# Ledger of designs, part 11: VHH binders against Putative methanesulfonate monooxygenase ferredoxin reductase subunit (msmD)

Target 1, 366 residues: Putative methanesulfonate monooxygenase ferredoxin reductase subunit (msmD), of Methylosulfonomonas methylovora (q9x406)
Amino acid sequence: MTSLARADDLAAAPLARENCAVSVETKSGVFGFDCAPGETLLYAGLRHGLTLPHECATGTCGTCRARVMTGEVDVAWEEAPGAARFKRDKGDVLLCQTRAVGDCVLRVPAEVAAKPARHQIPAYRTGLMENIRRLTGDVISFEVALSAPMDFDAGQFVVVEAPGLEGARAYSMVNFTRSADRIELVVKRKPSGGFGDWLFGATAEGAKVKVFGPLGRATFHADEHKNLLMIAGGSGIAGMMSILASAAEADHFRTRKGYLFFGVRTLADGFYLQEFAQRVVEAQGNLEVTLALSHEDPAGADHPDHPGVKLASGMVHEVAGRAMAGRYDDLIAYVAGPPPMVDGALRTLITQGGLSPSAIRYDKFG
Key: E = the ipSAE of ESMFold2; O = the ipSAE of OpenDDE; V2 = 0.75 times the mean of E and O plus 0.25 times the DockQ between their complexes.

## First folded at step 4 (VHH)

Design p08 (from g11y with Y101T G108Y; framework vhh_8ghr_2)
Fold by ESMFold2-Fast, scan of step 4:
Structure p08 (fold): chain B 366 residues (1-366), chain A 122 residues (1-122)
Amino acid sequence: as target 1 above (366 residues)
Amino acid sequence: EVQLVESGGGLVQPGGSLRLSCAASGFTFSSYEYIGWVRRAPGKGEELVARISGSGGSTSYADSVKGRFTISADISKNTAYLQMNSLRVEDTAVYYCARYTWDYSGEYLDYWGQGTLVTVSS
């Protein structure tokens, strides 16, 4: 409104622009993509096949840091934990929290590639909430019937936007199916969680949601022929279930070892226990599952109702560190849970396990 | 079992400094159990202004206090401190020391001190 329109612009009413043109300068060259109204720059770039750096994709990690070189942007969550050390006056932003107001130029100080494969490229889908089940007093599972099939790798997650709730929430897929027409997700209720409160409400079943994915780099591939270490806390178990399903499909534990450590507060907080017991039997000694109790001492070494599920006292990454001593050969570690759990696990795996960063795959969830 | 005892609050002039102390008992400072300082001013919600792991690990600060407040811990005394410099009238609040911890549900505050009033006025 402070600019004068040209004569041609005055003769024809301007068409509303639904997209902004974005240019991103990377170590690998310059790439372009369109950003839709209300869309974050991270999701826009990812759905155009660019391998933009990201971990949480929801504001907590800082990996999607970029600098705005030109153009105006809107930051949806200025106080996002991942932005704590940014030079905001120099244009530093989290791409997962930033929306374009107009055309803009970004700088990402990383190697970025354009992916040719279509089945692994993140995309928006609508979904219908179905089969909502309470697994414990504060854990609920649900399925989302997708508007179009999604191909994903075991260990990947999606972000879900619910009607009337601000922001997106990240959830790892529990199931594993190529070209999935539905995905299974699980949520552990937090004291201050809008999505959890909505999901426990009567209006969630049959509700239409917006889904973006698949996302995440903590993926399992049976053709790597590695032993698997899986450390999960709370809802972080979701991705491990997907990995176990993929491993079972590939008969991976016929020749490889698996170790799963699942952290919960008490015995009563454990879930998926029957599936763990079944997978242990099917792996014929090559899969070990331990439920780590942080707030309860187990009465015995094995779960009383689920043979094959071991019990141990302590924080899950410490339990894993003790149990895995001398057993880190030829393995890839997968870690999923809240940031302090993941950070503790990474420290244990690097310092005690001697694992290189390339052998550790992780996701941090709030 | 767990107890947090705050001290060091009071009246201070704008631009002045105060150091709040939080003596902890019933747990040991670690990377799993942090100390957070939360303030509440009249008519406002609670704001987490700073947190630190007890082992001298990571610290974080609210944007409103960055560069002015410093959180620290003395492991031998099992005591955390909030050094508040360049105080402003808007820093007037009741300051609570709380155990900042986590479980598999996420990060949260579970045990709270009694609160100490900080009044920034001339």
Scores: ipSAE 0.110, ipTM 0.539, lowest interface PAE 5.8, mean pLDDT 81

Design p17 (from g11y with D103E; framework vhh_8ghr_2; at its last look DockQ between E and O 0.01; V2 from the best seeds 0.00; counts 0 for: pae E 19.0 > 2, unsure alone 59.5 < 65, placed apart)
Fold by ESMFold2-Fast, scan of step 4:
Structure p17 (fold): chain B 366 residues (1-366), chain A 122 residues (1-122)
Amino acid sequence: as target 1 above (366 residues)
Amino acid sequence: EVQLVESGGGLVQPGGSLRLSCAASGFTFSSYEYIGWVRRAPGKGEELVARISGSGGSTSYADSVKGRFTISADISKNTAYLQMNSLRVEDTAVYYCARYYWEYSGEGLDYWGQGTLVTVSS
């Protein structure tokens, strides 16, 4: 038998008190980086400029899957949903949930680049919670004032660690600014959600948080000169707002078409509606916004209080599929929301839309 | 076309040494690729005795050979080696080199060589 490091065998191992040397074997070569005490291997690699595969960066997906070849690690959340199919006995881990105990060697079955030319290298920043506002009965917006400016691409997200709460949570930026001294984030409250409950409480305003980012690869670039399809469910709308802001700054819809489909349960659950109406006017016919109602039949084709926002009945990916028939030319699709919605949209875009997987950019939120 | 060719096997006395070579063609050793040495003795199943990354930075050994066998790789020659010291009669087997792959869809050994016979006998 080959001797391999196994995550379950390391559950009782102490966390490192000093930096650990990490080597990662990839299809593009071997790369080295240092991992700080208590830091996850994904964040350590990313802040050293390595383009390690990731999507959620918080344990929900499986994209940051890696194998520990040698060395000791500690897995912070062994029952993470993204690791359900992993061969833990062979050292399979989620890099976003794994901390180094000592020097180790990892394997990632993907192409990885070092020091990417077009992307800001992710970094830790301290943040101050400000301007916490309720947008609906279960949706809350907040801003984080950053200790140092962050330059990010539209569609990217950060992870936030709140005082007194275990673990980090991922939130897409709502705003877009090249050198952002603050970022705007939005969350939809879930029953028994720790971070959401903390935000709806009295102690979140003015609290100091830890922020890591920018993260994510589902990014908008106006210089690609593509038509845009945006399909969002719930808080997945956050990244789409950032894309719309970036597109407006670049006058993108002067020459290209945009189609936004935002899925909510009922008319009362809709938010950002006035901003959508303004964006539609500014785009002079080149941007269409549809609010898809999954649990309510609209009384008319247009929103009664927000001219320019269309209404349709149904699941957002199905509404988008019907509306987009024959309109997939020169198009990049952006999809963000819960996994079942994203998977449904991907199926529709590939099978009915004929889109290449390379033309579809998505984020799955837990 | 991918090929792995083993050489260096033969007859040796107990306590002796042999060096096996595995020459690869049709693919280049990389930090991602692991080359494994697998042996099969009469009446026993297959045993992975040693594994090395193409970079030479990561190695592992079966408990039965740890401290006696050393695996190495020469990336410029696209060749892996197994240095076998303190050989025992129980090390008698056909030794294969194989590529170890790990993809998100699966893992295992593929692109096996033809094998080289090692006989440890007085």
Scores: ipSAE 0.013, ipTM 0.440, lowest interface PAE 7.9, mean pLDDT 83
Fold by OpenDDE, look of step 5:
Structure p17 (fold): chain B 366 residues (1-366), chain A 122 residues (1-122)
Amino acid sequence: as target 1 above (366 residues)
Amino acid sequence: EVQLVESGGGLVQPGGSLRLSCAASGFTFSSYEYIGWVRRAPGKGEELVARISGSGGSTSYADSVKGRFTISADISKNTAYLQMNSLRVEDTAVYYCARYYWEYSGEGLDYWGQGTLVTVSS
């Protein structure tokens, strides 16, 4: 009767009761900040103005890698995809998934500045979810009324935490305005996504959420005076909408060209089509919008209901590659969507388009 | 000290209307302060009937009262209201106002008022 030793409930290391002092060794020097109990190291550092490396800030991308040199930490998500290749035995962690249990010393193998050069310092806000609406069968948009105005650059995102839901979710702003009291976000429902399901529920409207941001570096700046190539798939269109709004505000398309490729499966999966049509009109011929259908052949080259929106068959990165042949001059490319799409697009832009990686700004939404 | 005081309850016939008021003190209505109306019927559990943000911008209703009840707030008076129309016998309950709270571990209601009785009877 071999008593199967009950796997010792690895008692989750107790969260810190007090703020922890964190020291970060970087390529640029050593920086210090306080980490609140339960706060992730990434967010703590970011809100103090450090330019810690990150992309998704939600455990997927692996960009916020660090090594714990000394001290005790707690990893909130041990199986985070971004940490899959980490040497855990050496103390490698994702900053976005790690909390300080005590004072600790971290090493971040990146250049880090004590203040962002151009971006706003992210902060915590509370928000109220409002105006939840279905855009398609599996895409929902909603607004968040923020506790304090937020300045952000078009293309940035926020991390949202909902009551009773584990984990943070990153969502790009759809709108663009200075000192925004409200942000618009879009979510694609995933079969396993608790947040998506929650959004579709009756309890989401009026719900209080925690918001952290703005985050992200895939940002639009009119003063760069570049043509814009935007390749988006699914909910990746959110950031592009913000970019278009910002570009419109800046009258960017008076002198520059814009190319937007939006990948969806079928015509019925398209959304923001009216907005596209409007932006095309406003741009007076300098903005081209193409809806790429991966699982349907369009009946014609133009959207039947939305003048100015073009239709094409194929994967969005392929469609973009064909359409943009010879048109890559003086261009910044923005890519956002599922990781396979992003990878495809990057390959196309670099190999076929000859774009420098520095001319490509992207977010992988997984 | 946070206090909530309900008023406006009473006896009403089916199909009638009542307006409840919840005067709050000890905190100020804001976009991030929520007030909820909860009712407790005899022999039944508590039901969140409606919730509103302090700014009045966000409202939520139980399915049982949707289309019949309207929650509102007057920030200047630090008072929330529940307009109840088309009242039914099953709406008979003690109605409480409470402050809505949100934590990482969940959400709920705290700082309950004393309640006001609403009786719907022919």
Scores: ipSAE 0.005, ipTM 0.196, lowest interface PAE 12.0, mean pLDDT 88
Fold by ESMFold2, look of step 5:
Structure p17 (fold): chain B 366 residues (1-366), chain A 122 residues (1-122)
Amino acid sequence: as target 1 above (366 residues)
Amino acid sequence: EVQLVESGGGLVQPGGSLRLSCAASGFTFSSYEYIGWVRRAPGKGEELVARISGSGGSTSYADSVKGRFTISADISKNTAYLQMNSLRVEDTAVYYCARYYWEYSGEGLDYWGQGTLVTVSS
């Protein structure tokens, strides 16, 4: 069946043959950058060190909203889900889906900084697909051997473009290391899913992919010395694996508590359970992991095959809300997953948990 | 087995209203799954006109229908609805209910109903 938007259905203006000068007017000043032919405005601005607003970078969430003030642009995906509320007659666009046709000026309704200290600046890389492994019947882990080392913070993601598949896909890094030569990613295949189906095919191993990143603002930093709440659905668990790895490297749980809630439909849909159990042992009582089952009532409170992994019935944000009563002292929450799960978790944490919005970091993946 | 069954299409005058229904089976509405309405007008491509999460907390609309169409879900009936008000001739299309898996950005819709025809004509 068709995608939400297909590039071949768009009546795009001719793309520029040379770099275009782009200026963005933001709540914190005016910034300029060059945009290469065929490059999205988002990627061009980000690789120049600007903290442009984004969450998914793939057209789904709407966070990269901007308005074209002067000049002409090309919108690659007119019907992108993130653009559903846009005032197109006023020049509203998604930066991640928009390319310059000539020099242009855009308004970005957000605070933007240029090259803030310790910010990981995204770059284009290529990589080779390696070590493709099935974790469950519909979940695949794979690695990308990068063309150049990447520094990233735990919780960040990359956008991957596979050969022969249209569109870029965002995946959070599962691993954590500085100057990484490779990144580990995870995908859950849905019936008739394009990238998931490609990964199950014989040609994915060794394939060359394009990678842009690191991206994402929902990052973990052990030097903030906070208790850690992690709520994940779907592929959002990948970033929590990276956070746990970073926390372990910093010995964070020696003095701080961690709580991970991973939402899946049924017990059979759980993955990374051995890794979670190992992390719980390493944390010596300061890390709790709960698998929240939205479509199954567990027989007991503990996973039968993975001691240290707790089980609960319900949607993950509701499970977390019940379990975390009275436990919100001095913590930062990380939430990652589909927008409706993230929205539910945000509301629960603010209204029931009493958390300030500034204590919640999140990624909505579409 | 995932099934989606649309109903409620028909002939209506400009300015009129219709309500489409989509009964789902083979999955339960949840915060991790969406229902979307896609339309295909004669001679035109596909347009995602609305989507809603199973929890009802996240909705989005195409600009062409904002303020006129409302998507909703009744989780107890596992059914999504599209209320279409102030209909225009350009709303004439076959309307499909589809399950939307956008956890895999760019993956699109993975189960479709048979479609229901909406004709807006004097």
Scores: ipSAE 0.000, ipTM 0.142, lowest interface PAE 19.0, mean pLDDT 82
ESMFold2 (binder alone), look of step 5: mean pLDDT 76; pTM 0.771

Design p20 (from g11y with S31T S58Y Y101T; framework vhh_8ghr_2)
Fold by ESMFold2-Fast, scan of step 4:
Structure p20 (fold): chain B 366 residues (1-366), chain A 122 residues (1-122)
Amino acid sequence: as target 1 above (366 residues)
Amino acid sequence: EVQLVESGGGLVQPGGSLRLSCAASGFTFSTYEYIGWVRRAPGKGEELVARISGSGGYTSYADSVKGRFTISADISKNTAYLQMNSLRVEDTAVYYCARYTWDYSGEGLDYWGQGTLVTVSS
């Protein structure tokens, strides 16, 4: 095997050939929607305008937990980390990993709205892979030219399905554009990572992919007039770039402060540094960017090649905690990265920063 | 610093048993991080043999080893184990312990150990 599969090793239950009728019981009432053959219940509900709970939309978190009350379903990734403490004997499933085999009834333990005003409703689009660029030894960016424009909020992501690869993969948009004809995404290559390995190969340029989105609730809104704290690890920086672009368009840092902490292992692992330096200049003292090095001690406090980018030694959430002491007033925090980093940041923000959970917007990868 | 250290490899006869250990440092086993065992045999690509969530609640196995291999984790020791029974000549490979991660940038094996050689021969 050259790639990892998300599906169970045993043959899955037969998928429905026709649309299945799904009924979902929520705290705010009962809603109905149709699920297409091979479609997950989460994506089916979302594209019908239901605000079903979700965070990763790809199996790692537990937020899209639901209970199957009646009907047969197929679970694509039974070992998904987000389901580790679910009561499967009682019908607990992750909606992002579950497909309908026939008509079914679900229960979701949350309030759900249908087609709220000004909400970006997720939809399927096809896309063409273009402008694939290596940013570092293990980081690659690419653009997807969409079959139809997509409106999205800064901080949102899409899921991408590549030909010949099992399962969907979530990527936050790097750019911010109204009615986007193209989206920019970034991937950090991992050994035996199917999508990353395909992307570093010769056949990805010009390939046709399936895209579903926009997804995600950790979104930036300039009209909230808040100071911004952004803590990112690895490819979690993608959504922060989109937030910075939206903030720049709204001239947000004219009157508000921004603090970005980007965690990497070494100085050589840093990317987007020229763009950070430019945004710091444009913000005229109201934006601070710090590159936190977990595996290298910097020779100085400032990046040698990128004026305006500060350097600090340590884990990104600890660096942020020290730098932000006494500076949490009138603030929304955005956190994106692998679960251990996000959990560390949440702990720091709540216990040391005194932030309400409602003032913290986060994405755990997956 | 994240490190994974394998031990327990060696020479065994067909039908024999062997237990591999993987000691993890620099991170704590969690619901969102799997430990995987990947093997690479001469003339073959990499095969994900088994994986376990840090909580110990979820396991999966390659079809080639189902019923013969068992993966487990001791959360208090931050150590994962691969119990290999009914070993066959074709199980001969270098066995790697790796952290299996899955995030917005994709999925796959993040940090790798140095590998431990398992040779099954008479």
Scores: ipSAE 0.000, ipTM 0.145, lowest interface PAE 17.8, mean pLDDT 80

Design p21 (from g11y with S55Y S58T Y101T; framework vhh_8ghr_2)
Fold by ESMFold2-Fast, scan of step 4:
Structure p21 (fold): chain B 366 residues (1-366), chain A 122 residues (1-122)
Amino acid sequence: as target 1 above (366 residues)
Amino acid sequence: EVQLVESGGGLVQPGGSLRLSCAASGFTFSSYEYIGWVRRAPGKGEELVARISGYGGTTSYADSVKGRFTISADISKNTAYLQMNSLRVEDTAVYYCARYTWDYSGEGLDYWGQGTLVTVSS
């Protein structure tokens, strides 16, 4: 069954009732895979081991852009922001929003590998919602107990489909463990957000959800022996927590430096602060954590309740650029947050930091 | 190795025109890569004003510059251009040339130039 289709839309007449054969033309060759009824083409290709391009996997970024060469498809979200500039008359689609009606041929303008060594192949799992807790007035943490273990890399995410809610939502894993029976996720409630509202409600605890993953390319590997720069805005902090957990398990900061910049509007919007302070102590001077406040001037240089956490005023990418001057040696940068913040960070890292694009790993969520 | 070098900035009167050039080395304008022009004015955030694809030559513009600015590329010279007409005081900014990719496992700005200053004043 599909992970992106609406809960009550799986029997819709336009969707195929049998598996469809899909052929995809890429810069590295032609690959084939089967697409299940109601399944999106991105998820079908990914679970067959193809490294199809993706970022959000939920319609906003445009990275999974492809062209339908032959065959009929159904687009679940035609107004998706990532598709606003597409040549739809020439068959341009977002693979994360597109379902096969029959056999089809696609073109993907990217290098694609089939079942590469050491690649974590995404798969569908059922999850049970557990341990839902509020971290701030509008930030909720929750765990999902998985039907089968998931092996993932620190920094990766999953998409989650909740019963009765249309569409999938992308959430980076907060925890890190190999062969995970459980994943920890965090969400910021938005005024019109359906998933956040559902989590606040009485029926979320113990509910069954559909999970697809692991997804994402902004992954941490301790055996690269690099210094780490982490720049996160809002919910982008989730993946950074997973990276910190993996780094701690590998004792990475015994010999390497780490720098984390977490952007929030005000001091009251900060969370995970106790964990940051504890990791700073554990790293014995090799990890620095700064909370960047975009809408408040801090009264002092250090957080009043968490002395290991530094405070600074400004947009997180600007705060990071100023603090990191002269500190870009042997470094990999991880950036996660809204597109404008990520674009600003990339510019600073490349122009002022002199970092190669290959040393920058990022996720755009919008 | 990889470089984007802007030129053509300067001082111009309101209603005037300037043509910015962006010379690329270390990579080719081809396939599905985009070249974009991004500007930053004092006290304002970054704005992507125009993009062009080396592949189909597809262009897009910010609403603030539509009808006034034209982006083009000479693939043989590996150079992109931004023709700016009917310039306004509000167009005063540092203009950056940047590679905007939507293949290679992502979409976003990766290679940036040093920037060229455009000042529109009487």
Scores: ipSAE 0.000, ipTM 0.116, lowest interface PAE 18.2, mean pLDDT 81

Design p22 (from g11y with S58Y S60Y Y101K; framework vhh_8ghr_2)
Fold by ESMFold2-Fast, scan of step 4:
Structure p22 (fold): chain B 366 residues (1-366), chain A 122 residues (1-122)
Amino acid sequence: as target 1 above (366 residues)
Amino acid sequence: EVQLVESGGGLVQPGGSLRLSCAASGFTFSSYEYIGWVRRAPGKGEELVARISGSGGYTYYADSVKGRFTISADISKNTAYLQMNSLRVEDTAVYYCARYKWDYSGEGLDYWGQGTLVTVSS
């Protein structure tokens, strides 16, 4: 069940000393891009404007699966969970874990677009860690001051590489502002989580990090004029906060309905509750926020300290399904959280809600 | 070695009662690790019926069974119970005891019992 050691414990081919030419065969045709020394093939393709498939961008989901047709590559994390079902003997790799050793040809069995009009092109930025604060016993918020402004859409995430830690970690932006000089991120501490442990330590404040983004397809656009359903588990709430901020800026809930379901274990595990209560008041009846408690029965229907935040017992996707019955009209659903929760929510939204896949936007984090 | 063993199923008349037991071995009930009861009725999908924390302080019930079913746990015996009252024909199903493990990295139903059949009919 436990993940195996990272690639730094394994024999590896020498990394490229100069840029490698990469050709990728897709259902939409053949595209070319350059991969820098030490750069993963996913990030190289994305920064050239190719919409390469990805969800976690950090080795857990398997969505960035591709096949190496020719050329030599180095896989940074060969035992990554997302690669468990791959045919590695036939050249299957996760693009987010794979670096080029020389020129190579890849196959991605998906539709890929080059520089589509509504997408922000990801780029590398240097960041400085600032304003690290504890929100609960195991949840930390922090800000990253960026070396150059980043324009992003509400619901998008970045990957962060910290000094001394192997690999990149994905975090959705909590704030929303165009041309952002600073991004706010939130992390729930996991057992043996290197980044979480580093954040709880004394050396993270003021540290220089590498940031790549914006990433992700679960984006909110007020000009679509849709009602919003937001289902979040754990740190998946981060992107929903960004969506709420963008919706408030656009005065979206003056004419549209919003429904937010936030899953936590117990009442004490809830956070952002004051902001939820304020946004419910500001929306004047057009926004409903429910905190779903999976491991506690609430004493009443409303949060005792935060009027306007409703309480319900159950897993967040099941609570949302029951509350939303008959209320799926003119709606886009946003789902963010661990894969089992997201999969459960998708099933409910498609079968009970009758939503098309195009009306459902999600991010899986694990 | 983790094992869950159900008992207490059987045939009962509408309006009757049954108590299901789930004896757990290989792990200890905790606030992180819950016991859940999942049922699968003929011609229907799986439904989470009830769950309880090892502390006994937190419970969940599906709307279909609220007020009729009661889940409880005996920490010293590492055993969970599902008291089923006012049984209806619609409660006919195979009832599974499962370890309900959930954190924000994922939700999991792992280590399932073999299931016990509950038939409610005249």
Scores: ipSAE 0.000, ipTM 0.102, lowest interface PAE 23.1, mean pLDDT 80

